# Designs tried in a protein design chat: VH-VL binders against q9h9l3. Part 224

Target 1, 176 residues: q9h9l3
Amino acid sequence: PRKMVAIDCEMVGTGPKGHVSSLARCSIVNYNGDVLYDEYILPPCHIVDYRTRWSGIRKQHMVNATPFKIARGQILKILTGKIVVGHAIHNDFKALQYFHPKSLTRDTSHIPPLNRKADCPENATMSLKHLTKKLLNRDIQVGKSGHSSVEDAQATMELYKLVEVEWEEHLARNPP
Key: E = the ipSAE of ESMFold2; O = the ipSAE of OpenDDE; V2 = 0.75 times the mean of E and O plus 0.25 times the DockQ between their complexes.

## First folded at step 13 (VH-VL)

Design ia142 (framework fv_fezakinumab; at its last look DockQ between E and O 0.69; V2 from the best seeds 0.00; counts 0 for: pae E 7.0 > 2)
Fold by ESMFold2, look of step 15:
Structure ia142 (fold): chain C 176 residues (1-176), chain A 123 residues (1-123), chain B 111 residues (1-111)
Amino acid sequence: as target 1 above (176 residues)
Amino acid sequence: QVQLVQSGAEVKKPGASVKVSCKASGYTFTSYYMHWVRQAPGQGLEWVGWINPYTGDTFYAQKFRGRVTMTRDTSISTAYMELSRLRSDDTAVYYCARSGTYYYDSGPRFDPWGRGTLVTVSS
Amino acid sequence: QAVLTQPPSVSGAPGQRVTISCTGSSSDIGLGYDVHWYQQLPGTAPKLLIYDNTNRPSGVPDRFSGSKSGTSASLAITGLQAEDEADYYCQSYDSSLEGWVFGGGTQLTVL
């Protein structure tokens, strides 16, 4: 079987009025939640808005951050050939300027069996925080200092495990 | 109307450099990758590389690393490709083409394409 | 030597069905990346014909269709017409090259 990892990213604001989202942290965990990668990443453009309330990123984190091009190479080497689990994962791939095969991608924001288990509508997009609270009895993204991409990646993997057998069988019968 | 307008044909000698331009209109220039693809006379399509017009970040096919430079000027929505140390086998039509990288686009496709810029390298 | 393999030429009579194959590897089509097809009429730039394996952009006739299975993809043209005479290219992404890859092209002749 293919190895499985979970990814989560934090973004800062670049471009006019800080509107563009640029990658500033990426965390990758294995099936057991062990951290395989966790780096602060320096965007190639001027940071206009650190978005600290949500991102947890501060100027001090950028002092020794890995330049984007280098970090991207490291991250893609880890992701290639693996099943990658994430929540609203399209945003993470967009920030990486990267294309992962649909057949190797798992998005916990769009898994009907996971929604059913949480007593949510099958076609609704549910937040990671909500699903984690309902299904794992855990509060994530707690406090005033923003999200932790390690915490979020770990939660995402645990959520996927709840439906892994059913969903992998579904995808085998219904290839994307 | 989305379109890509390229600079005119060029004739160069071996060892020179060429810089081809591609002006975008009808969309937000910085929201999509720009690619360069070339086609030698009677041959197929060959991907050269991409630039992210917002960040200026680039990625080049291995064959062209060290000779190609892709840049852009966001104030005039224009991408550039410069190829140095030209050889006769660099004679080709050079196309610019737009793509996206968003996962739900189901993979980046090239649409639209510029009309191409013929670069001829001969002595 | 293109990364994706296409037959160099194919021919058909008007009204016939023609297929053009595109064979990749485990690092591109076989890894699950989508395939796109382009039509290039003589003296013109390539034009998007099929995207995401099977989808037709607006303005492309429904006699053009695409499919993908395993490490290969196929473009089918039914009801072949004289104006279909062109070069056809498949395109995908290859993870080992970290880049966009094309087939070598197929010259379609209509007689």
Scores: ipSAE 0.058, ipTM 0.659, lowest interface PAE 7.0, mean pLDDT 88
Fold by ESMFold2-Fast, scan of step 13:
Structure ia142 (fold): chain C 176 residues (1-176), chain A 123 residues (1-123), chain B 111 residues (1-111)
Amino acid sequence: as target 1 above (176 residues)
Amino acid sequence: QVQLVQSGAEVKKPGASVKVSCKASGYTFTSYYMHWVRQAPGQGLEWVGWINPYTGDTFYAQKFRGRVTMTRDTSISTAYMELSRLRSDDTAVYYCARSGTYYYDSGPRFDPWGRGTLVTVSS
Amino acid sequence: QAVLTQPPSVSGAPGQRVTISCTGSSSDIGLGYDVHWYQQLPGTAPKLLIYDNTNRPSGVPDRFSGSKSGTSASLAITGLQAEDEADYYCQSYDSSLEGWVFGGGTQLTVL
């Protein structure tokens, strides 16, 4: 079968009033949670809002950050042909300007069995923090220093592993 | 209803530029990508590129890089494609077409399409 | 030239079944990207006929169906009618080109 990785990205605000989300960090982990990629990324546009409380990004991280075009190429080489797991992963793909095949995408914010295990409505979109606390008994995204995309990617992979057998069987019988 | 209305036919000389417009209605303009596709007389469909109307980000097919520029005006829900340094083999019908940005918003299939703008490049 | 390969023409009599193939490579259909099909009647813009391999938009008759296997996809048209006479294009996404790609088109003639 195809290899599986998990991804989480941090975005900063660019454009008018900082409303555009631009990629500023990306972390990718393998099935076992080992880090394959973790880089700060320099957006091509002026950063209006670092969104530090959530992103963990500060001006100092931009000094030696990899330019967007180069980082994107590196990231896409890792993702291509693999099953990619993420939480609300459409935001990560949009920030990367990347189209990953639907059949190879696993979004832990839209897996009904995962919500069911967490005693949440199957159709609700639950946060990564909530699902991780309920199902893994672990607190992530703690404090005011911002999120760790490595921590988030690792948590996302572990959450997917809880439903992997059931969900892969579902997808085999009901191809996307 | 969702509609894409394109500007009228253009006749240009070799070396000139042409700018085609595509006015969207019936949906949130900034929630979908806008694509441009051309079709030379009697030939097949050829993808030119896309623009994200929310960000202004663009991506162009390798063949058109350096000659095509895509822009938009969100105040009038209109996308533009400008092709410069025109050659006779740029004669084609140019279509705009909408796509989703991810699987949950209609995905990357093209629907709807504009009716097309014929651009003729001749001396 | 077109990135996806389609036969240039196909023909059938009214009431018959016809299939149109669309062959890609390991960088597009073979990588798992979905295939979409468009119908283009003479003098008109293309119209979405099949999306995400097998799905029909509202208003498209059951006579049209799509399938995908490996590096290829197929459009099947059963119960051929005169109004089905048109050009048919397959479309997918190619990872190496980072863009949408079309087949060369197939002209369907109803005898």
Scores: ipSAE 0.740, ipTM 0.891, lowest interface PAE 1.2, mean pLDDT 91
Fold by OpenDDE, second read of step 14:
Structure ia142 (fold): chain C 176 residues (1-176), chain A 123 residues (1-123), chain B 111 residues (1-111)
Amino acid sequence: as target 1 above (176 residues)
Amino acid sequence: QVQLVQSGAEVKKPGASVKVSCKASGYTFTSYYMHWVRQAPGQGLEWVGWINPYTGDTFYAQKFRGRVTMTRDTSISTAYMELSRLRSDDTAVYYCARSGTYYYDSGPRFDPWGRGTLVTVSS
Amino acid sequence: QAVLTQPPSVSGAPGQRVTISCTGSSSDIGLGYDVHWYQQLPGTAPKLLIYDNTNRPSGVPDRFSGSKSGTSASLAITGLQAEDEADYYCQSYDSSLEGWVFGGGTQLTVL
């Protein structure tokens, strides 16, 4: 079986009115929750909005941040060939300007058995925070200091592990 | 209707540079990636690179790194590809082509294509 | 030069079935990346024919079909017609090159 990793990214606002979501931090953990990658990333464009309340990113974090193109190369090297788990993961991949094979992607925001287990509508999009609280009895993204991408990636992996067997069997019968 | 209108044919000498334009219409220019693909006479398709028109980020095939520069002018929905230090084997029809930014947004399939711009490099 | 391998030419009579193969590697099709197909009529730009292995864009007849298995993909054309005479290219993404790649192209001749 292929190795599995979980990814979570934090974005800042760049471009006109800060509407462009640019990668500013990326965290990748393995199946056991061990951190494989955790770096602040410097966008190529001027940051208009740090979105600190949500992203946890501050100006000081960008002082020694890894340039985007370099970070992207490092991240892609880790992700290539692996099953990648994430929550609303298309946002992460879009920020990376990257395409991961659909057959190797697991989005915990679109796994009906996971929602069912959390007593949520199967076709609803639930937040990572909600699912983590409901299924893992753990509070994430608390406080005003912003999110921890490492914590979020770990939570995402733990959530997926709850339905891994069932979902992998489903995907085997119904490949994307 | 989605259209990509490219600039006219170019004739260049070896060592010169060429800049081809691609004007987009019928869709939001900054919501899709723009790719460049070339085809030498009687040969197959070769991917050159792509640009994110929103951010200006570019990604080039290894073969063209250092010689190709992709840019865009969002005010007129136009993408540009400049190839420098031209060689005879750069003679080709150069196409611009649109793709989505992720699988939910048309994905990495190229649609539509421009009609192509012939670039001839000869001494 | 082409990363994906296609037969240089195939031929068939009107009404017949023809197939065009596209062979990749473990870093592209074999890694799980989808395959797209393009039709290029003589003197024209390529046109999207099949996307995501099996899907037809609007306006493409159902006599065109795509499949993928392992490291290879295939384009099938049933009920071959004279207007099908063209070059056909497969496309995928290569993780090792970090870019999109095309097959060498297949010239289809209708006899």
Scores: ipSAE 0.910, ipTM 0.947, lowest interface PAE 0.5, mean pLDDT 95
ESMFold2 (binder alone), look of step 15: mean pLDDT 91; pTM 0.931
OpenDDE, look of step 15: ipSAE 0.904; ipTM 0.943

Design ia143 (framework fv_fezakinumab)
Fold by ESMFold2-Fast, scan of step 13:
Structure ia143 (fold): chain C 176 residues (1-176), chain A 123 residues (1-123), chain B 111 residues (1-111)
Amino acid sequence: as target 1 above (176 residues)
Amino acid sequence: QVQLVQSGAEVKKPGASVKVSCKASGYTFTSYYMHWVRQAPGQGLEWVGWINPYTGDTFYAQKFRGRVTMTRDTSISTAYMELSRLRSDDTAVYYCARSGTYYYDSGPRFDPWGRGTLVTVSS
Amino acid sequence: QAVLTQPPSVSGAPGQRVTISCTGSSSDIGLGYDVHWYQQLPGTAPKLLIYDNSDRPSGVPDRFSGSKSGTSASLAITGLQAEDEADYYCQSYDSSLEGWVFGGGTQLTVL
């Protein structure tokens, strides 16, 4: 049996006009929602836009943040060989510059049975906030001071658990 | 129509540098990674590295670190690979090849490939 | 040396079936990474033949098929034709190298 974790990352804007999304925080939780990793991460490039309303990142978080290269190594040690759950997880992997196997990836923004349970079109990309409210009756990403990547990772794992048996059976019959 | 057009053959002396170009057309240049792969005469394919044209981020195979530099110019949809301190065993056809950044972007398979640039290193 | 292992050559007669193996390790194919196959005709660039273990790009005939099991993958070619004479390369991703890796290539001769 392969172990399962959920991940959520926060990005800040770097590069010209803050167009580039650079990793600034990563949270990883286990199957039960216990925190395995939660660190602020210092991008190698100058931060142009903290995107604080969404990221929750402020300048003070960068003072003792883990440098990107070190944080990436720590994160990849946790992810390698595990089933990794995330919401729009391609953004997280892209920020990590990491290629996780497709067969071990579960993206809650692209699971038709999950949308069906939420009374949403099966092929629509629904936000984590909407699915969490509809299916778990829980409000996440509340207010304008930024999101908690721990809260988002925990919600993502709980959403996946609602369809886990059905979806794993589907994937076993229809390998990605 | 998606195309990758590479620069012409180069002949260099040991110790020199070579810069190969790959001009993309028919798709959004910044939406896909660009890879470089080489093939010595009569030998197999060897991956050199990739560049993300959107960010300029690069990753190189360990064998080439310190000698290879990948860059791009988004205004002309062109990727470059520069290899320095050339040795005779760097003689090879150098290919550029496109891949998706994640499976939503056509996945990490290499398609299309440029026609290759022969780099000959000889004294 | 190549990271993935392929036989250096295979041969068959027109109309026959050949299979080309590709063997990896627990850090690449065995870790769940997909296998892709490329065909290289003499004097040309490689061309994508099979992707994601078993899918075919538009224009590739169904006599080419791929499969994957454990740490290995296979390319099967049925109804061999003279035009199939080429080098064939498998490719995957290796987590320990953090890079794309190729097999050493297999030269197919149609007798």
Scores: ipSAE 0.745, ipTM 0.894, lowest interface PAE 1.1, mean pLDDT 92
Fold by OpenDDE, second read of step 14:
Order: sequence, then C-alpha cells, then structure tokens
Structure ia143 (fold): chain C 176 residues (1-176), chain A 123 residues (1-123), chain B 111 residues (1-111)
Amino acid sequence: as target 1 above (176 residues)
Amino acid sequence: QVQLVQSGAEVKKPGASVKVSCKASGYTFTSYYMHWVRQAPGQGLEWVGWINPYTGDTFYAQKFRGRVTMTRDTSISTAYMELSRLRSDDTAVYYCARSGTYYYDSGPRFDPWGRGTLVTVSS
Amino acid sequence: QAVLTQPPSVSGAPGQRVTISCTGSSSDIGLGYDVHWYQQLPGTAPKLLIYDNSDRPSGVPDRFSGSKSGTSASLAITGLQAEDEADYYCQSYDSSLEGWVFGGGTQLTVL
C-alpha cells in the first residue's frame, strides 16, 4: 500500500482587488499526524489582502517566507507517489498549480460515507469544521487568529481514517 | 466555437529571438491553462511550458528554462511565447494548446490546438 | 528524446484492428497519471482523440478506444479506414520532470 499524507494550504489575495488566491502557507502531515512540512510561502505577486481572519497569515510571516517556486518543488517531492488526502483539495492543488493523479487523491469534502457517518446528506459539501466537530468531537478554526493549516491537515487525515477501509474498497471497485 | 489563432510564420537568424502569439476565443481565456508544444520537421511533439492566464504564473520544461518566456494579455485573450538565443535546432512548428487548470477537474488533456506557427532558424 | 515509448510505425488493411502501445515509467503512467492520445493528420495540428485513458471526445468514433495498465497504455483502432492514416501520440505527466511528456509518435499506414 502507498503511503498517505494530508495537506492543507492557506492562501492570500493577490492581483486586482486581491481576488487571486495565492499560496501563503502549506502544511503536510503523515498518517499519524506528524508534521512533514509546514512553511510560509511568498507569492510571486504583491499581496493585496492577507485574509488574516481566515488564513492566519500576517505580513510578518512573509519576511522569511519561502519563495513559491522553491516551496512548490519541496511540496511536490513530498506528494509524489503518495495518496494525498485533503478537504476541498482542489483549492490546494489550484494554489500549488500542481496536478496529482486522480487515483491517488482523496477529498474528504466528497466522501459520501463520511457525510453519512456525520448524519449529513451524502451528496452535500460539508465544511471541515463541521465534520470535525461531529465525528471527532473537536473544535477547529476557532478564534480570530485565523486557521491553522497543521490543525486542519491533521483533522482531515483523522476524518479520512474513519472511512478509509470502506472508501478504499469502494474506489477499488469504482476507480476514478 | 473554441478557437486558437496563432501568428504567422517566422524566419530568424541564430542568436535572435522570436515571439509567437496565440489568440483565444469562444471560451473564458483565464479559466484554462495555455500550453506551448513544438514539433521539429519530421519529429515528434515536445512540451515547452505552460502559463496560467489568470495569474500570469508560468512553468517551463527544464530544457527551455532561461530561454523561453511566456506571457499573456487578458484584455485581448492572447498568449505569447518568446524564445531567445535561437539555434538551428529550434526550427519547428510551435503550437499553442488549451488545457484545464486542475488535473482532477478537467485534466491535463490538450484541446483544442492552434494551427501552429512555423519558426525557421537559419544562417 | 521522447519519454514515452511508441512503435515508430504500424500498418493494417482496411477493416482490420490495429493497436499502438505507449510504454512509460514509474514516474509517469506507472505513478497513476492518465494517458491521452492525439491524432495528427498529415499537414495538420494534433487533435485530441482519447483522454483520461479511455474517454472519447464528442465526434470521435467508437472504433477508437484506449486502455491503461501498469506503466503502459494502448490505443486500439477497429474497422480501420483510409482516413485513419496519420501519426498518433500518447501523452502523460511526468512527476520527475514536473511536466507533460509525449511518446515518440506512431505512423499508421493503411494498406
């Protein structure tokens, strides 16, 4: 079996009116929740909106941040060949401008058994915060200091582990 | 209808630069990656690089890093590829091609392709 | 130069079945990346023929089919027709190169 990692990224606003989402932090954890990667990342364009309330990113975090292209290389080395778990992971991959094999991707925002376990509609898109509270009895993304990508990545991995056996069997019968 | 219209053929000398354009129509220009692929006479396809028209971010194949520059003008839905320090082995038809921005959303398939721009490098 | 390996040429008579192989490595097809196929008629630009290993764009006849297994992919053409004479290229993504890669191309001749 392939090794599994979970990823969560924080983005800031760049471009006109800050509408472009640019990678500013990336956290990757292993199956056990150990942090494999956690870096602030410097976008190639000027930051217009730090989105601090949600991202937790502040100007001071960008002083020694890793340039995007360098960070991307580091992150891709970690992800290559692994099953990558994330929540609404299309946003993370978008920010990374990276293509990961569909067969090796697990998006906890689109796993019907996970929603069912949380007494949610199977085809609904539930937030990581909601699923974490319902299934793990844990509060994440609390306060005004913004999200912790490490915390979110860990929660995502733990959620997936709850349905891993069932979902992997499903995928084996129905490959993407 | 989705179309990619490329600029006309170019003849350059070794050491010069060439800039090829690709005008997109029939779709939202900034919602898709634009790739450049070249094909030397009688040879196969070779990927050069891509640009994200929305952000302007680029990624080039290792072979072309330092010599290729991809840009775009969103106001006219046009992508550009500039290749510098031209050599005779740069002689090829250069294609622009559209792909999705996310592997698992639209995939990295190239569709459609421009008709190509012949760039001839000769002394 | 090509990262993916294709036979340089294949041939068949009208009505026959032909197959074109595409052999990759553990860093591209073998890693799980999808394979796409392109048809290039003489003097024209490539056209998407098969995507995501086996899916056909609208307008592509069902006599064209694609498959993938392990580190290799295959394009099959049944009921071969004269207009199928063209070059065919497979494509995938290589994680080590962080870029798209093509096969060397296969020239299909209809006898």
Scores: ipSAE 0.046, ipTM 0.685, lowest interface PAE 4.2, mean pLDDT 91

Design ia144 (framework fv_fezakinumab)
Fold by OpenDDE, second read of step 14:
Structure ia144 (fold): chain C 176 residues (1-176), chain A 123 residues (1-123), chain B 111 residues (1-111)
Amino acid sequence: as target 1 above (176 residues)
Amino acid sequence: QVQLVQSGAEVKKPGASVKVSCKASGYTFTSYYMHWVRQAPGQGLEWVGWINPYTGDTFYAQKFRGRVTMTRDTSISTAYMELSRLRSDDTAVYYCARSGTYYYDSGPRFDPWGRGTLVTVSS
Amino acid sequence: QAVLTQPPSVSGAPGQRVTISCTGSSSDIGLGYDVHWYQQLPGTAPKLLIYDNSERPSGVPDRFSGSKSGTSASLAITGLQAEDEADYYCQSYDSSLEGWVFGGGTQLTVL
């Protein structure tokens, strides 16, 4: 079986009026929740909005941040060949400007059995925070200091593990 | 209708540079990657690189790194590919082609393609 | 030179079924990346024919079909017609190269 990792990224605003979401932090954990990667990343363009309240990113974090091109290479090496678990993971891949195989992608924001387990509508898009609270009885993304991508990646992996067997069987019968 | 209109044919000498343009219309230019693919006479397709028109970020095939530069002008929805230090084996039709910006949107399929720009390198 | 391997040529009579193979490796098709197919009529630019292994864009007849298994993909054309005479290319993504790769192309001749 393929190794499994979970990923979570934080983005800052670049470009005109800060509307471009640029990768500023990436965290990757293994199946057990061990951190494989956690780096601040320097966008190629000037940061207009750090989005600190949500991203947790501050100007000081960019002083020694890894340049995007380098970070992307490092991250891709980790992700290659693995099943990648994330929440609304298309945003992470978009920020990475990366294409991961659909067959090797698991998005916890689009797993009906997971929503069902949380007493949510199967076709609804629920937040990571909500699912984590309901299914893991854990509070994440609390306070005003912004999100922790490591915490979010770990929560994402734990959520997926709750429905892994059922969902993998489903995917085997219904490949994307 | 989605269209990619490319600049006209070019004739260059070895060692020179060529810059090909690709003007996009019928869609939001910054919402899709722009790829460049070339085809030597009687040969197959070869991917050159891509640009994200939204951010300006580029990624080139290893073969062309250090010799190719991709840029864009969002104000006129135009992408550019410049190839320097031209050699005779750079003679090819160069195509621009659109794809999604991430896998879950429109994916890495190329659609549509420009009509191509012939670049001839000869002494 | 091409990363993906295609037969250089295939032929068939009108009405027949032909198949074009596309063989990759563990770093592209075998890794799970989708395969796309393009049709290039003589003197024209390539056109998307099949995407995501087996999906047809609007306007592509259902006599064109694609499949993928293991490290290889296949394009099948049923009810072969004269206008199908063209070059066909498969495409995928190679993780080792971090870029898109094409097959060498297959010239289809309608007899």
Scores: ipSAE 0.321, ipTM 0.790, lowest interface PAE 2.0, mean pLDDT 92
Fold by ESMFold2-Fast, scan of step 13:
Structure ia144 (fold): chain C 176 residues (1-176), chain A 123 residues (1-123), chain B 111 residues (1-111)
Amino acid sequence: as target 1 above (176 residues)
Amino acid sequence: QVQLVQSGAEVKKPGASVKVSCKASGYTFTSYYMHWVRQAPGQGLEWVGWINPYTGDTFYAQKFRGRVTMTRDTSISTAYMELSRLRSDDTAVYYCARSGTYYYDSGPRFDPWGRGTLVTVSS
Amino acid sequence: QAVLTQPPSVSGAPGQRVTISCTGSSSDIGLGYDVHWYQQLPGTAPKLLIYDNSERPSGVPDRFSGSKSGTSASLAITGLQAEDEADYYCQSYDSSLEGWVFGGGTQLTVL
């Protein structure tokens, strides 16, 4: 069997008008929710907008942050060859400039059985916060000081585990 | 009608630089990556690199790092590849090709392709 | 210099079936990356023929099919026709090179 990990990244705004999303933190947890990686990451470009309300990133976190090239190398070593679970995970992969195999990717924002369990339309893209409250009876991303990518990665793994058997069987019959 | 239209053939001397253009039409230019692939006469396909037209981010194959620069102009939906310090073995047809980003778009397959730009490097 | 291995040539008679192999490694096809196939007619740009191992773009006849197993992929062409004479290239993504990689190409001759 392939090992499974969950990832969540926080992005800050760089480039003109802060329109570019650049990686500023990454958390990776194993199947049981134990932290394998959690680092603040320094973008190669000037940070225009910390997006603190959502990212939880502040200027102080950048002081000892790992440079992007080094962090990316560390992260890719963990992800390579594993089933990677995330929520709207394409945003994380874009920020990492990384192409993970489609067959080894699990996106909890696009798993119809998960929405069905939450009494949500199967085709809707539901937030991680909503699905976690509905299915795990836990409040995440509380307050205005930003998200914990560790908490988000842990919640994402637990959500996937609720549909793992059904979804893996679906993927075996309908390869992506 | 998705199209990629490339600039015309170039003849350069060793040590010169060449800049090839690729004008996109029929789709949202910033929603897809643009790749560059070359093919020397009678040889196979060789990937050079890609640019994300939305962000300007680039990624180059190791062989070309330090000599290639990819840019774009979103106002005219045009991507550029500039190769410097040309050698005779850089003689090739240079193609631009579109790909989706990750699996939520078209994925990383190349479709469509430009018709190619022949770059000849000779003394 | 090709990263993926293809036979340099393959031949068949009209109406017959041929297969073109594409062999990678544990860092590309063996790691789970999809394989795409391109057809290049003489004097033209490559054209997408098969994507994501086995999918066909609109307009590609069902005579063309793809498959993948382990570290290898195959392109099958049934009911060979003269217009199928072309170079065929496989492509995947390689994690160690962090880039797209191509096979060396296979020249198909219809006898």
Scores: ipSAE 0.744, ipTM 0.887, lowest interface PAE 1.2, mean pLDDT 91

